# VHH binders against o13842, part 6

Target 1, 320 residues: o13842
Amino acid sequence: MYETRDLTGNAGKPVDTNPWPNNSKIAVSFVVNYEEGGERSLLYEDEGFETFLTEAGLMPFPNRPVRERSIESCFEYGSRCGFWRILNLFKKHKVPFTCWAIGQAVEKNPVVVGAMEEAGCEVGSHSHRWINYEGVPPETEYEHIKKSVQAIQKASPSNSAPRSWYTGRASLNTRKLVCQVYKDLGLPQPFDSDEYNDDYPYWVADPLASKPGAEDDKGLLIVPYTLEVNDMKYAVAPGFCNSDDFYTYARDAFDVLYEEGLEGAPKMMTIGLHCRLTGRPGRFRGLQKLMEHITSKEGVWVATREQIAQAWSAKHPYKA

## First folded at step 10 (VHH)

Design j2
Fold by OpenDDE, look of step 11:
Structure j2 (fold): chain B 320 residues (1-320), chain A 123 residues (1-123)
Amino acid sequence: as target 1 above (320 residues)
Amino acid sequence: QVQLVESGGGVVQPGRSLRLSCAASGFTFSYYAMGWYRQAPGKQRELVASITYEGGSTNYADSVKGRFTISRDNSKNTMYLQMNSLKPEDTAVYYCAKDTEGWYRSDYTFDYWGQGTQVTVSS
């Protein structure tokens, strides 16, 4: 599937002059990664503690087979406080976000799914564990995909399965496995966000098709994500040192895309968030300011990724 | 919990019109596609019409195309079915349905249903 790369895309051409509802000049997708309880820990029979996206940033000491309670506790803040602070902000502004939830995290705190659904937020899947799936046996990854879908569906008051998929640290097998699991579960094909390479959604061949372009090729929709307009930068170097760094960067990204929209090329923007990061009071201010800036503009469509997928697909159906 | 309550059914003569309503609660209405099904006596339940979350796309059974119109008002958590030029073969219990998945394709899957409202078309 990844034997070839499309480095051209649309070659700078606007794909659609009016892709969004109400002639919106930009589609904005907020994503909240809910990972707390799915991170690595000896409690979960992992080899060590979590080192990715922690308050420690670049770890001053190597990983080792011990529990780091400080790290665990920081993740707990995300689920105990950060998540709710974020949710309340979106409720206040009456705009949705898309959550990518780790299955194990949902199992440990299922109340969050109902809360998000009630608020009109989309709950997608972040797989079952927050780990690197590269090198994981396909059979294991298959089970993790399945478990995550089932966990989220079980926690959902509407019994809804996740429609948006984002593994993040995916393997080359992930896309096909995800589609296979959904098929095996009798669910419609999800859309994939494990790409960072475009300002528009786009189609790829159905990984379960006999071959690309075949009669059974229904395509797979990609809704690109972002690693730069992302509060993960609080936990990496170089990164955001304070909430103003996050705000100004995100603001600038929005302004550029918004201006392009005004000029006849409306695109989508993604903002990535993590409960334990932007959910902290010292960082939360940045999100507040960003929300105010974005919602103050005319012609802005703040949407779930599913809504974006639907809008795009309606105007741009897959052509095998 | 998810609740769907249909209304607007009744007995009408052929050629007349009815407007069905579905009041939804217990979920974020604007987030989900919705649909109307009907079941006539001795027949299987069939899809009549469906509508996406914001009403941007609709789908109709061939038997009702040009006569029925599905719509929704998300501010009121209500879906409608305007039924014009009614025929005796339209006689059925009409059910409001909620999509289980908010998919970007037209192949919706519905698993939440109202109790239904009776529509009878007879001379």
Scores: ipSAE 0.000, ipTM 0.202, lowest interface PAE 14.5, mean pLDDT 92
Fold by ESMFold2, look of step 18:
Structure j2 (fold): chain B 320 residues (1-320), chain A 123 residues (1-123)
Amino acid sequence: as target 1 above (320 residues)
Amino acid sequence: QVQLVESGGGVVQPGRSLRLSCAASGFTFSYYAMGWYRQAPGKQRELVASITYEGGSTNYADSVKGRFTISRDNSKNTMYLQMNSLKPEDTAVYYCAKDTEGWYRSDYTFDYWGQGTQVTVSS
């Protein structure tokens, strides 16, 4: 599956058919990561406390086999306050986001799934725990993938299984295991966002096919994500110091892609958000400014990743 | 096995309305896009309307736009076609159809069809 690298992509050529509706110049995907309750803790039999992507996680902590309530408290802000603040902004502007939800986080606060569905948002899976899956035995990773799908579907008032997948800290086995779990559960194949390498969706060979290009190769759609237009940079050094840093960077990325769309190369853009980060009031101002900027422009399609995947695959189907 | 059962056809005067239903079984209805086709005698089957698996997007043939409305109720495994302002040229057998691929892969390659229901518009 990863035996070679594709360093070429489209070689800088725009696609020949604009897949975005209404001749839109850009498709914009906001992603809200819902991770709170899935992070490392001795409460969940992990080896230590969580240190990644919190305000408290920049503290000079040596990791130890103890609980760190201050860090847990920072996560709790995301589920208690930040998630709702972000959701209300999207409702106000009448545009959707895609959520990648951690299965265990959903089990511990299932009401967020119904709230997102009611608002027209997509709920995809972020696997079951918020941990690094490299080094997790494949059998355990398989069970986590299955548990996350089941947890999200159970919490869904419409009994909807997640249609998109993002692990983040994935293993080399993750993509194939995800496809296998969905097949074993009798679900259609999800699309995958564990790539960061393009401004267009693109197809790869179906990991479950006998070999790439075989008759059983139905393809797997990749809808790339981002680690740069992402509020994680509030909690990673060097990163964003204030909400204007986030706003300016995201605005400039949007403007470049929008201008390319006006010149005949309409692309997609992703903006990554975390409830416990952008949900803080001081950081939230940056998202408010960005939303006003984006929604003030003509020819902008703010869509769920499922909508982007559908529009793309209809115009650019897989050809094995 | 997939089963699609159409109902609601009949004989009506021009200008009147009919509502067609399609009852689906043998598959998870909410995973698939669905469509209505029609076939008049001596003509090819024509896609009349289609709807995405969650019901969020619809598409219509130009000949019926503004007069026909497709909808679905995933809790009842049922798709509907509300046909208003019927014309003699709407006379056809109407078929319910299921997309072969689910979710984002929907490109309306319908390979599963019902038995059809006759709609006759005559004056």
Scores: ipSAE 0.193, ipTM 0.591, lowest interface PAE 4.7, mean pLDDT 91

## First folded at step 11 (VHH)

Design j4
Fold by OpenDDE, look of step 20:
Structure j4 (fold): chain B 320 residues (1-320), chain A 123 residues (1-123)
Amino acid sequence: as target 1 above (320 residues)
Amino acid sequence: QVQLVESGGGVVQPGRSLRLSCAASGFEFSYYAMGWYRQAPGKQRELVASITYEGGSTNYADSVKGRFTISRDNSKNTMYLQMNSLKPEDTAVYYCAKDTEGWYRSDYTFDYWGQGTQVTVSS
């Protein structure tokens, strides 16, 4: 990955005692991954069906060049039911989330983008296909990045391009390619969330700069994500066995960070969600309980990742 | 497959100019930063200049700043190095390089090279 890894970070010291609006003690970012319709299928000219983050976990049968309707149908539940159940919860509590949308998925169900924008949610990009981009030719990934941006923008009633980027299963080329595509499209530089290594946003050098620290280095903002406070754990073993597992883990994470905020080190928290997972009734209860817990506390800022990025960069501009 | 072919090298007197070209194929040229390296006898290969995807940013070694200019024509899949005010210390094999795939680096790195072209500056 990085030739020079920063394993020190802030060395346990708070970077800012008041980084968030209204003296908030924690910034909470809910992320909804919208992948339904972007999963692997022969229908989409893939070699087989999707095997990642399914109800089966580990597939009971090998992947074959056939359509597996049961898998497709489960993903459809995410877009037909799960997504809307989640969206309604956030609307009810009048708090936003950030969506990372797969471009192909948006093309197949563009109404979700308008619905999210109406609810005050942020729509970011999850690339165009929900695949592992390691090993994918850079040229192909470039096109996927471009298509995803265009798909989201086209589906947006406000013609808004995504500013938040998260590939997830990224290649070593992803960060640079993303920045290049945005530049080529004449769009402002996005912020990157393909990192899991901090409780604060932070800057890295602009991948498109002539060299780090050069005059043309405008930096790249990283807003870290999480793979632990994430409902993907429903689909892995060991993982969450029921919604109480998810709720308890997320609650504990929140409480720890919130307490640190009260002690003078307000941080950010991320919660990852998937429509077809948490969107199921049996799992949805966990999210409901979590929302009630988080919103019951004083000094909590539930924000989009863009809002977090803006707040952070305003106080901590990049210095090359 | 990726191919980089350098041309334009030769023998010149100090103070003269040369223009190197690199013809690229086997990849989408406009999607990659490119660079020039050189290696003198008995010395390590060093970066001379780099240029970003669209040519919007360039970087030069201190020893060639003000004298060398890197450019590219993406419509021709070609990168250039204009070398002015050449000095004997510029004598080296010059290599065209394709930007390596990777995350953040402390500097630009490259993972594919051409065969090189000899530049000799002598009185």
Scores: ipSAE 0.000, ipTM 0.207, lowest interface PAE 14.0, mean pLDDT 92
Fold by ESMFold2, look of step 11:
Structure j4 (fold): chain B 320 residues (1-320), chain A 123 residues (1-123)
Amino acid sequence: as target 1 above (320 residues)
Amino acid sequence: QVQLVESGGGVVQPGRSLRLSCAASGFEFSYYAMGWYRQAPGKQRELVASITYEGGSTNYADSVKGRFTISRDNSKNTMYLQMNSLKPEDTAVYYCAKDTEGWYRSDYTFDYWGQGTQVTVSS
């Protein structure tokens, strides 16, 4: 897997059949990353404190094995306040989001899973810890994947396992390991969002098949994510200075894809959010403006990633 | 072992209604899309309706749109087909079917069928 790169995709051709319901011109996926409690800390026997996507921005990597309570406190704002502020906005507009939840974060605050299910949101897995999985031994990564599925399912009032997957800082083994864990747990295969390379879903060969194209190759659906239309840019450079920067950028991205849909090429768009970032009131205004813009347009389908996967699979089945 | 048991068939006059039920056991019903197929004498089996695992999306053959309604109750492991405005052309054995692929997939690769229930629409 990954021995070659697919630099071609559809070569700029739109798909033949619009999979979106009601002849929608765009499918919009809001993603809420729930990471708070899964980040690095000496409390969890990690080598140091978390330095990625914090309100402190980019700073020298700490060489000291210490706790950084200010950073931990900023993550706690995400779980204590930011998550709920964001959830309430989506409930007000009666549209869903997809959450990728870190398994350990769920274990430490399980109430968020039920709250999201009650609001009609999808809860997928972000693996067990919020760390870089490159270089993690395969059997350790396997166990993390398994733990995350079990933690989310245990916290779920409906006893639902996560049906979508996103690791983010994944290893080259992650995709196959995820499929293997789900098979070993007796669960259906999830769809995968550890790609950033297209504006619509697409199929790849099943990592567990004997070989690509064989009779046992049932395919794996990829539903791409984004690091571009993403509030992480509040925490990296160059990035967003204020909520109008986020709103304007996301609006313009939406408008371009919406216009392409009007011209016969309906696509999907993802907007990435973090509880501790956009959940702050000053940044939250940008999300409010974006929500008003998107939900006021005709021909827009705001959907969970599973809904997008279902709609796509129905119109564009895998051919081995 | 997967078991699908259909019921609710019978003989009815044109324009009347029937409600078919499919009781499922031996698998986690809530993971899988389900479908109703029918087979008229001397004809091939055809898909009549299908429903996703959560019940949020349905699909119908053109010949039954607006007359038939598929539904499911995951708490009772049961799928239903409400058949209104029945026509003689609806006469067939109706089969409950389980999709091989779970969750989001709706590719209609069904790997298990029930015994069927006869529906006869006759004046």
Scores: ipSAE 0.344, ipTM 0.669, lowest interface PAE 2.8, mean pLDDT 91

## First folded at step 12 (VHH)

Design w1
Fold by OpenDDE, look of step 15:
Parts: sequence; structure tokens; C-alpha cells
Structure w1 (fold): chain B 320 residues (1-320), chain A 123 residues (1-123)
Amino acid sequence: as target 1 above (320 residues)
Amino acid sequence: QVQLVESGGGVVQPGRSLRLSCAASGFTFSYYAMGWYRQAPGKQRELVASISTKGGSTNYADSVKGRFTISRDNSKNTMYLQMNSLKPEDTAVYYCAKDVTGWYSSDETFDYWGQGTQVTVSS
């Protein structure tokens, strides 16, 4: 699947001068990663505690087979407080986000799925565990994919399966396995967001096709994600030092893309959020300011990723 | 992929009733407003009725107000159009439509359509 790389893309040319509903000049996708309860812990039979995207950043001591309650409790803040604070903001502004939910996290706190659906937010899948799937046996990853889909569907008051997929720390097998699981479950093919390489959605060959371009190649839609307009930067060095750093960076990204839209090249923007990070009061202010800025502009479509995927696919169907 | 499949059309006499159904798949049904359009021969496609995500609000063309009722069952991913007191002027192909805009949007934009079902009202 990754035998070749497309380093050209659209070669700087606008793909569509009017890709979004109502002639919107930009499609903005907020993503809320819900990971709390899916992180590494001895409680979950992991070998150690979570070291990725914590308040401590890089831990001053190596991972070891102990429980770090300080880390666990910080994650708990995400699910107990941060998530709800974020959700309420979006409700207040009457705009949706897309959630990528860890299956295990949803199992431990299923009420969040109903709350998101009620607020018009999309619930996608972040796989079952918040781990690095590199080196994980395909059979195990298959089960994790399956479990996450089922967990989200079960927690959904409407029995809705996730249609947006994002593993993050994916393996080279992830994309194919995801498609296979959905097929095996009798679900429509999801769209994939495990790419960071474009301002537009785009198609790749169907991983389940006999070969690219074959009759059975129906394509796979990619809706790109971002690691730069992302509050994960609070947990890395040099990263964001305060909420103004996050706000300023995100604002600038928005403004540039918005201006390009005004000039005839409307694109999509992604903003990545984590409940335990932006959900803290000291960081939350940045999101508030960003929301005010974005919603104050005309011609902005704040959309779920599913909506973006559908809008794009309607105008740009896959051609094998 | 988004799929909309209409059913329930047919030939009826004036004054009779029909109930159309639209079976939806390939998207989270409850997240989107839905609608019915119709196209008569030689005429442009027109909105007949629309319904919000949760069914709390409905909109009707003036020509069908009081006669048609749009509804939805999100648990079944199905939308309905109850057509009462049918008139010859109601003869058309009826299309199920899906909104592409957001949960909170008041400006609905329909961009996915079914294949349609024929409704013929004749004496």
C-alpha cells in the first residue's frame, strides 16, 4: 500500500474552486481525541504507564512497571472535566466537532458518546487502545479495530458505527485491516485520516482491491489530519507554552487558508484537540478565543469530517 | 457510500393516499436533515418537504401543505412521506434527498439523491 509516495499531489493547483456547501471559503474540522481510559497502564495489563502527551512531557525517568497515579489522574481529568468543558463550548457556538474515540475509553465511559450525538458531533474511531501499533501482530490489531467499532456502536444511542477512522500511531497494516474489519462486519467503508500531507481530501486505491485500478478497486477516501495545529504541542518541547501560543498558531493557519479561499482556493483546516490538554482551564482559553475568531468570519463551514468527506465525494468521485 | 432507496410509489386515483419510504445507508442518518423532492415531466425538480435531524421541524411546499406529512425514524434509518388527498398535479417522480450541511445549519443543502419512485395520480 505504501510502496510508492505521491510527493506531487496537485502541484499547487486548486483542485476545486467551490468544493464546500454554500460557497464556503473554508471547511473547518475540529477533532477531539477522546483517549482517557485507553492509555497505557498496568491496570490494563500494559508493561508500564503512559508517557505520551502527559503533563510531564518527556518523563525525567524511564518507563517502568509501576502505576503512576499522577498520570492516570491527569487522564481522568480529561474524561471527568475537560471533555465536558469542550463539548459545552461547541454547543454554545452551535458547531460540531468530530471525535476520535478509543474503544476502551468508550467502554469505560459510554455516556460521552450519547452526549456527543445529542450535540451533533461525529463519533469516529481511534482504535481500541491508545498504543503504538507498530510491531503489533496483524491479528491483534484486527481485533482491536473490531472491538473499537463495536464499542462505539454499542455506546451510540442510535447504534451508529464510526465512519471516520484515525489510529494515529498506525502500522503499515492498519489501513487494510480497518477496511477488512468493516467489510467483515457488513459496514460501509470508512474514510481514513491517518495522513497529514494535504489541504484537500483525496483518494487512494482500495486496500482490498486485487490491484490498484482493477474492477474491484472502489478507492479509499483520505481526509487529512494535522499534527501542527494540534494541542498535542502543549506536551512537547518546545511546543506551546501557554494558550496564546496555541491560539496564535491556529489563528494564523486559519487566516492563511481563509484568505486562499477568498482568492478562489477553498481548502479544509483541521484543529486537533485532546480532552486532558485543551480541556484544562489554563489552556481552554485558547480554544475559546479561536472559536470566536473562526465563527466571526463569513463563509466558514465548521463541519464534521464525515460531512467534509461526503461533500468532497459528491463532487469528486473515485476514478480507478 | 451514501445510498437512498425510495419505495411506495404507484398509480392511484385522485383523493387517494400513498406512503413513500426512503431507506438510507452509508452515513449516520440521524446527523442529517432529509427531504423529498419531486420532478414532473417537463418541469424542474422542486422541494416537496424537508425534515430536521431529530424530526422536530418540518417544511412543506405550499402546494402540499395540509395534505403531505414528512416524518422519519432514526432507529430504522428511514424517512417517510405520507401523501393524502392526492391530485393529478402531484404526479411526478419523487426523490429522497440528504442534506450535506451541519447539525445546526438552517440553510439546508441537499446533494445526495435516490433514484426516485414514480407517483401517478389519474382518474
Scores: ipSAE 0.429, ipTM 0.773, lowest interface PAE 1.3, mean pLDDT 94
Fold by ESMFold2, look of step 15:
Structure w1 (fold): chain B 320 residues (1-320), chain A 123 residues (1-123)
Amino acid sequence: as target 1 above (320 residues)
Amino acid sequence: QVQLVESGGGVVQPGRSLRLSCAASGFTFSYYAMGWYRQAPGKQRELVASISTKGGSTNYADSVKGRFTISRDNSKNTMYLQMNSLKPEDTAVYYCAKDVTGWYSSDETFDYWGQGTQVTVSS
């Protein structure tokens, strides 16, 4: 399915019909990554410990076959404190986020799913473990995808399976495997966020179809994610030094897209967050400022990725 | 929507004191560093003083250091400038400013400034 690259997209042309409700000038998706408990650890029979997107990620920190309690403790801050601090902010402003939830992290702290559901947030899947899936055998990746869906559904008071999908460190097989798992479980095909390449949702061919454009090609909706308007840049060089760097960057991205919407090209924007990063008080101020900025503007729709996908599909259905 | 209202200006003799106030509304005051700028006739606006979100860190222009004190009361959404030992060269219109970081403050200001209050120091 990756035999060619789509370097053209819309060729700079805005879509013909605004799909956002109330003639909104921008759709904003906040994303909260819930990864705590899914990361590599000897406790989980992994070969070492995890340093990525932690306080240790910008330093030489030789990996060894030991437990590293300081890093585990940093993850625990995310689940114990950071998640709740972030959730409470969204409840205060009465706007939702989409969560990328790691299945194993949910198994080890299932209360977070109900809390998000009560707040009107969407719980999507981040696969089962927080690892690099490149090179993982397809059979194992299939089982991880299935386990993550089941873990989230089991923790859900409404017994809801995730409708939105993001692996992140994905394999070339991931997209097709995700669709296959959902089909095998009798679930609707998920909205796929394993792309970073547009300010609009867009359709691709159904990876399970006999061929692109065939009668069995029902399409797959891509809802792009981001690695740049993302608090991972606190822990990846070159990145953010303080919360004002995050705030200013995200504000400027929002303002540009909002202005384009006022000029007749209403788009979507994603803001990526991690419980153990932005949940720290010093970084959290940047999110507070951003939230106030965004929610003070007229014509802004802060929505879950499922809501964005459904609004888009209603106005721009797939045409095989 | 953002509103900054300065008060406390006036005409005073050299060596005397004035206290400026800035009442803020339309935003969460405690989230932003704030500052005072001034502009004398024929001169560029210059930063006089700035204050962090909780008042724990302050900065002053060299020309006012030791004479002026910036403060804020987040419960009243108000920032202050205590101006002691005033000199004729302090004569200017003083402006309250929102979101003063020093890195971005000079270029994005139409929504971030008050109307100004005149301070005149003369005998």
Scores: ipSAE 0.000, ipTM 0.301, lowest interface PAE 15.7, mean pLDDT 90
Fold by OpenDDE, look of step 12:
Structure w1 (fold): chain B 320 residues (1-320), chain A 123 residues (1-123)
Amino acid sequence: as target 1 above (320 residues)
Amino acid sequence: QVQLVESGGGVVQPGRSLRLSCAASGFTFSYYAMGWYRQAPGKQRELVASISTKGGSTNYADSVKGRFTISRDNSKNTMYLQMNSLKPEDTAVYYCAKDVTGWYSSDETFDYWGQGTQVTVSS
């Protein structure tokens, strides 16, 4: 897969003047990555401790086959405090987010799934482990995909399987494996967010089809994600230095897209969040300000990714 | 892919009861408000009843209030319409509908519809 790239997209042409419900001028998707308990640790038979998206940023020392309790403890803050602080904010403003949950993390703290569902938030899958799946054998990744789906479904009071998929550090096998696992489990096809290349959802060929355009090609919906309007930037250089950096950048992104919507080209916006990052009080202020800004505007649809997927699919069905 | 499949329709005499079911798939059922619409011959489609995500809130058209009851079982991805004291005026194709905006929507907007099930009330 991925033998070719579509570098053209819509070539700047208008796609849809009214793609969203209630003539909304923008669809805003908040995503909360729930990774705490799925990160690398000797406890989980990993070779070392987690070094990605930590308070230390780029680690000043190499990874070692030891437990780094400071890192573990910071992740625990995400699940013990950060998550709930974020959830309460969304409840307060009566808007949902989409969660991409690591399966192992959910197993370790399943109460978060019920809390999110109660708040009207969507729970999607982030795979089973928060690792790089490049170089991971396909059979292992298959099992991780399966386990994550089952873990989330088990933790769900409604027994709901995740419909939104995002691995992040995916392999070239991930998309096809995800679709295969869902098929094998007898679940409806999910939509995929392991792309960062558009302001609209779009279709690709069904990776399980005999060939693109064949009769059995039902398509795969892509709902693009973002790595720039993302609080991960707190943990990378040069990144965000404080919550104002995050707020300002996100606000500017929103304003540009919102204005384009007013001009007849409503698009979607994604905002990526992590419990242990934005969930800290010093960084949380930025999200509060952003929420106030976004919700103060007319014609804003704060939606789950599933809602966006459904709205788009209704007006733009796949054509093989 | 969103699918809504209605069942339970049929021909009944006035005063009788029917129970319609809507089997939903292709979306997280519990996240969306649902509704029933009906369309009689030569008339516009009209809302019959709607129900919130958890079933705590329901709305009814005046013409069916006190006779019809909408409910849902989120564990089964199924919505129901209990129709009691049926009248000839209730004759129509009944459609299951899914809300678009979901959990916090103040205005129910429906854009997914089933194929419908025929309900005929006649002597």
Scores: ipSAE 0.141, ipTM 0.631, lowest interface PAE 2.4, mean pLDDT 93
Fold by ESMFold2, look of step 14:
Structure w1 (fold): chain B 320 residues (1-320), chain A 123 residues (1-123)
Amino acid sequence: as target 1 above (320 residues)
Amino acid sequence: QVQLVESGGGVVQPGRSLRLSCAASGFTFSYYAMGWYRQAPGKQRELVASISTKGGSTNYADSVKGRFTISRDNSKNTMYLQMNSLKPEDTAVYYCAKDVTGWYSSDETFDYWGQGTQVTVSS
């Protein structure tokens, strides 16, 4: 898989049919990563502790076989405070987000799934652990994928399995394994967000098909994600120093895509958030400003990734 | 809807003063840095002054520094521009603008400008 790269995409041609409801000029997907409790720890028999996307990510914190309670406490802020602060903002503005939920994090705090569902948000899967899956044995990754789906479904008051998928630090086998797990569980194929390469959803061949274009090829819809309009840049260098940096960057990205939509090329945009990062009050002001900017514009559709996938597919069905 | 209403313009003699006001509604005023722009006939809009969300930081164009003072009252959702020692070259339509960031930019959206107030310094 991935033996070639698609460097062409749509070759710069705008998509001819606007798939967004009400002739919207942009579809906006807010994403909230819920990772707290899935990170590396000696409690989970990992070899060390986790510093990625924390206050310590830019410090000399050599990884060692110890617990780092200060860093664990930073994750706990995300689940205890940051998640709820962010959720309340979305409820105030009456718009949804999609969550990338780590299965183990859900197992350790299942109430967040019901809270998101009640608010009209989509709960997708971020796999079972928040680790790098490159080099994880395929059978182990399969079990993690399965556990994450089951954990989210179990925590769901509506017994809903996740329809949207994002691993992040994936292996070359991840996409096929995800599709295989969903097939084995009798679930519809998920919408795959392990790409960062377009402003539109697009189809690829079903990785479970005998070959691309075969009669058994049902397609797989890609709904791209982002690493640039993403609050992870508070914790990597060069990145955001303050909430105005995040707000300005995200606003400018929104304005460019919105203007392209006004000129006849309506696209989608993703904004990535983490509970322990943007959930901090000083950073949260940037999200407040962004939400006001986006919701003040006409012709903006703030939607879940499932809603975006369904609207796109209705206008652009897969044809092998 | 975002609304910005400028007032306080007029015709004055060189060396005199005017105070402009910008009344804001339709958004959370205290969340945004604000600014004043001006546009003389046949010229591009230029930034005159900007002010941070709580007024702790201000910035001025070189042409007005020391003569103009920007301020805001967040309890009244109002921004002000005190213009002292006016010169004929200050003649312009003055606009207030929402969301004037710490990074310099001339790319403010037209939808978030007021309709402007005319200042004429007649010599």
Scores: ipSAE 0.000, ipTM 0.305, lowest interface PAE 15.8, mean pLDDT 89

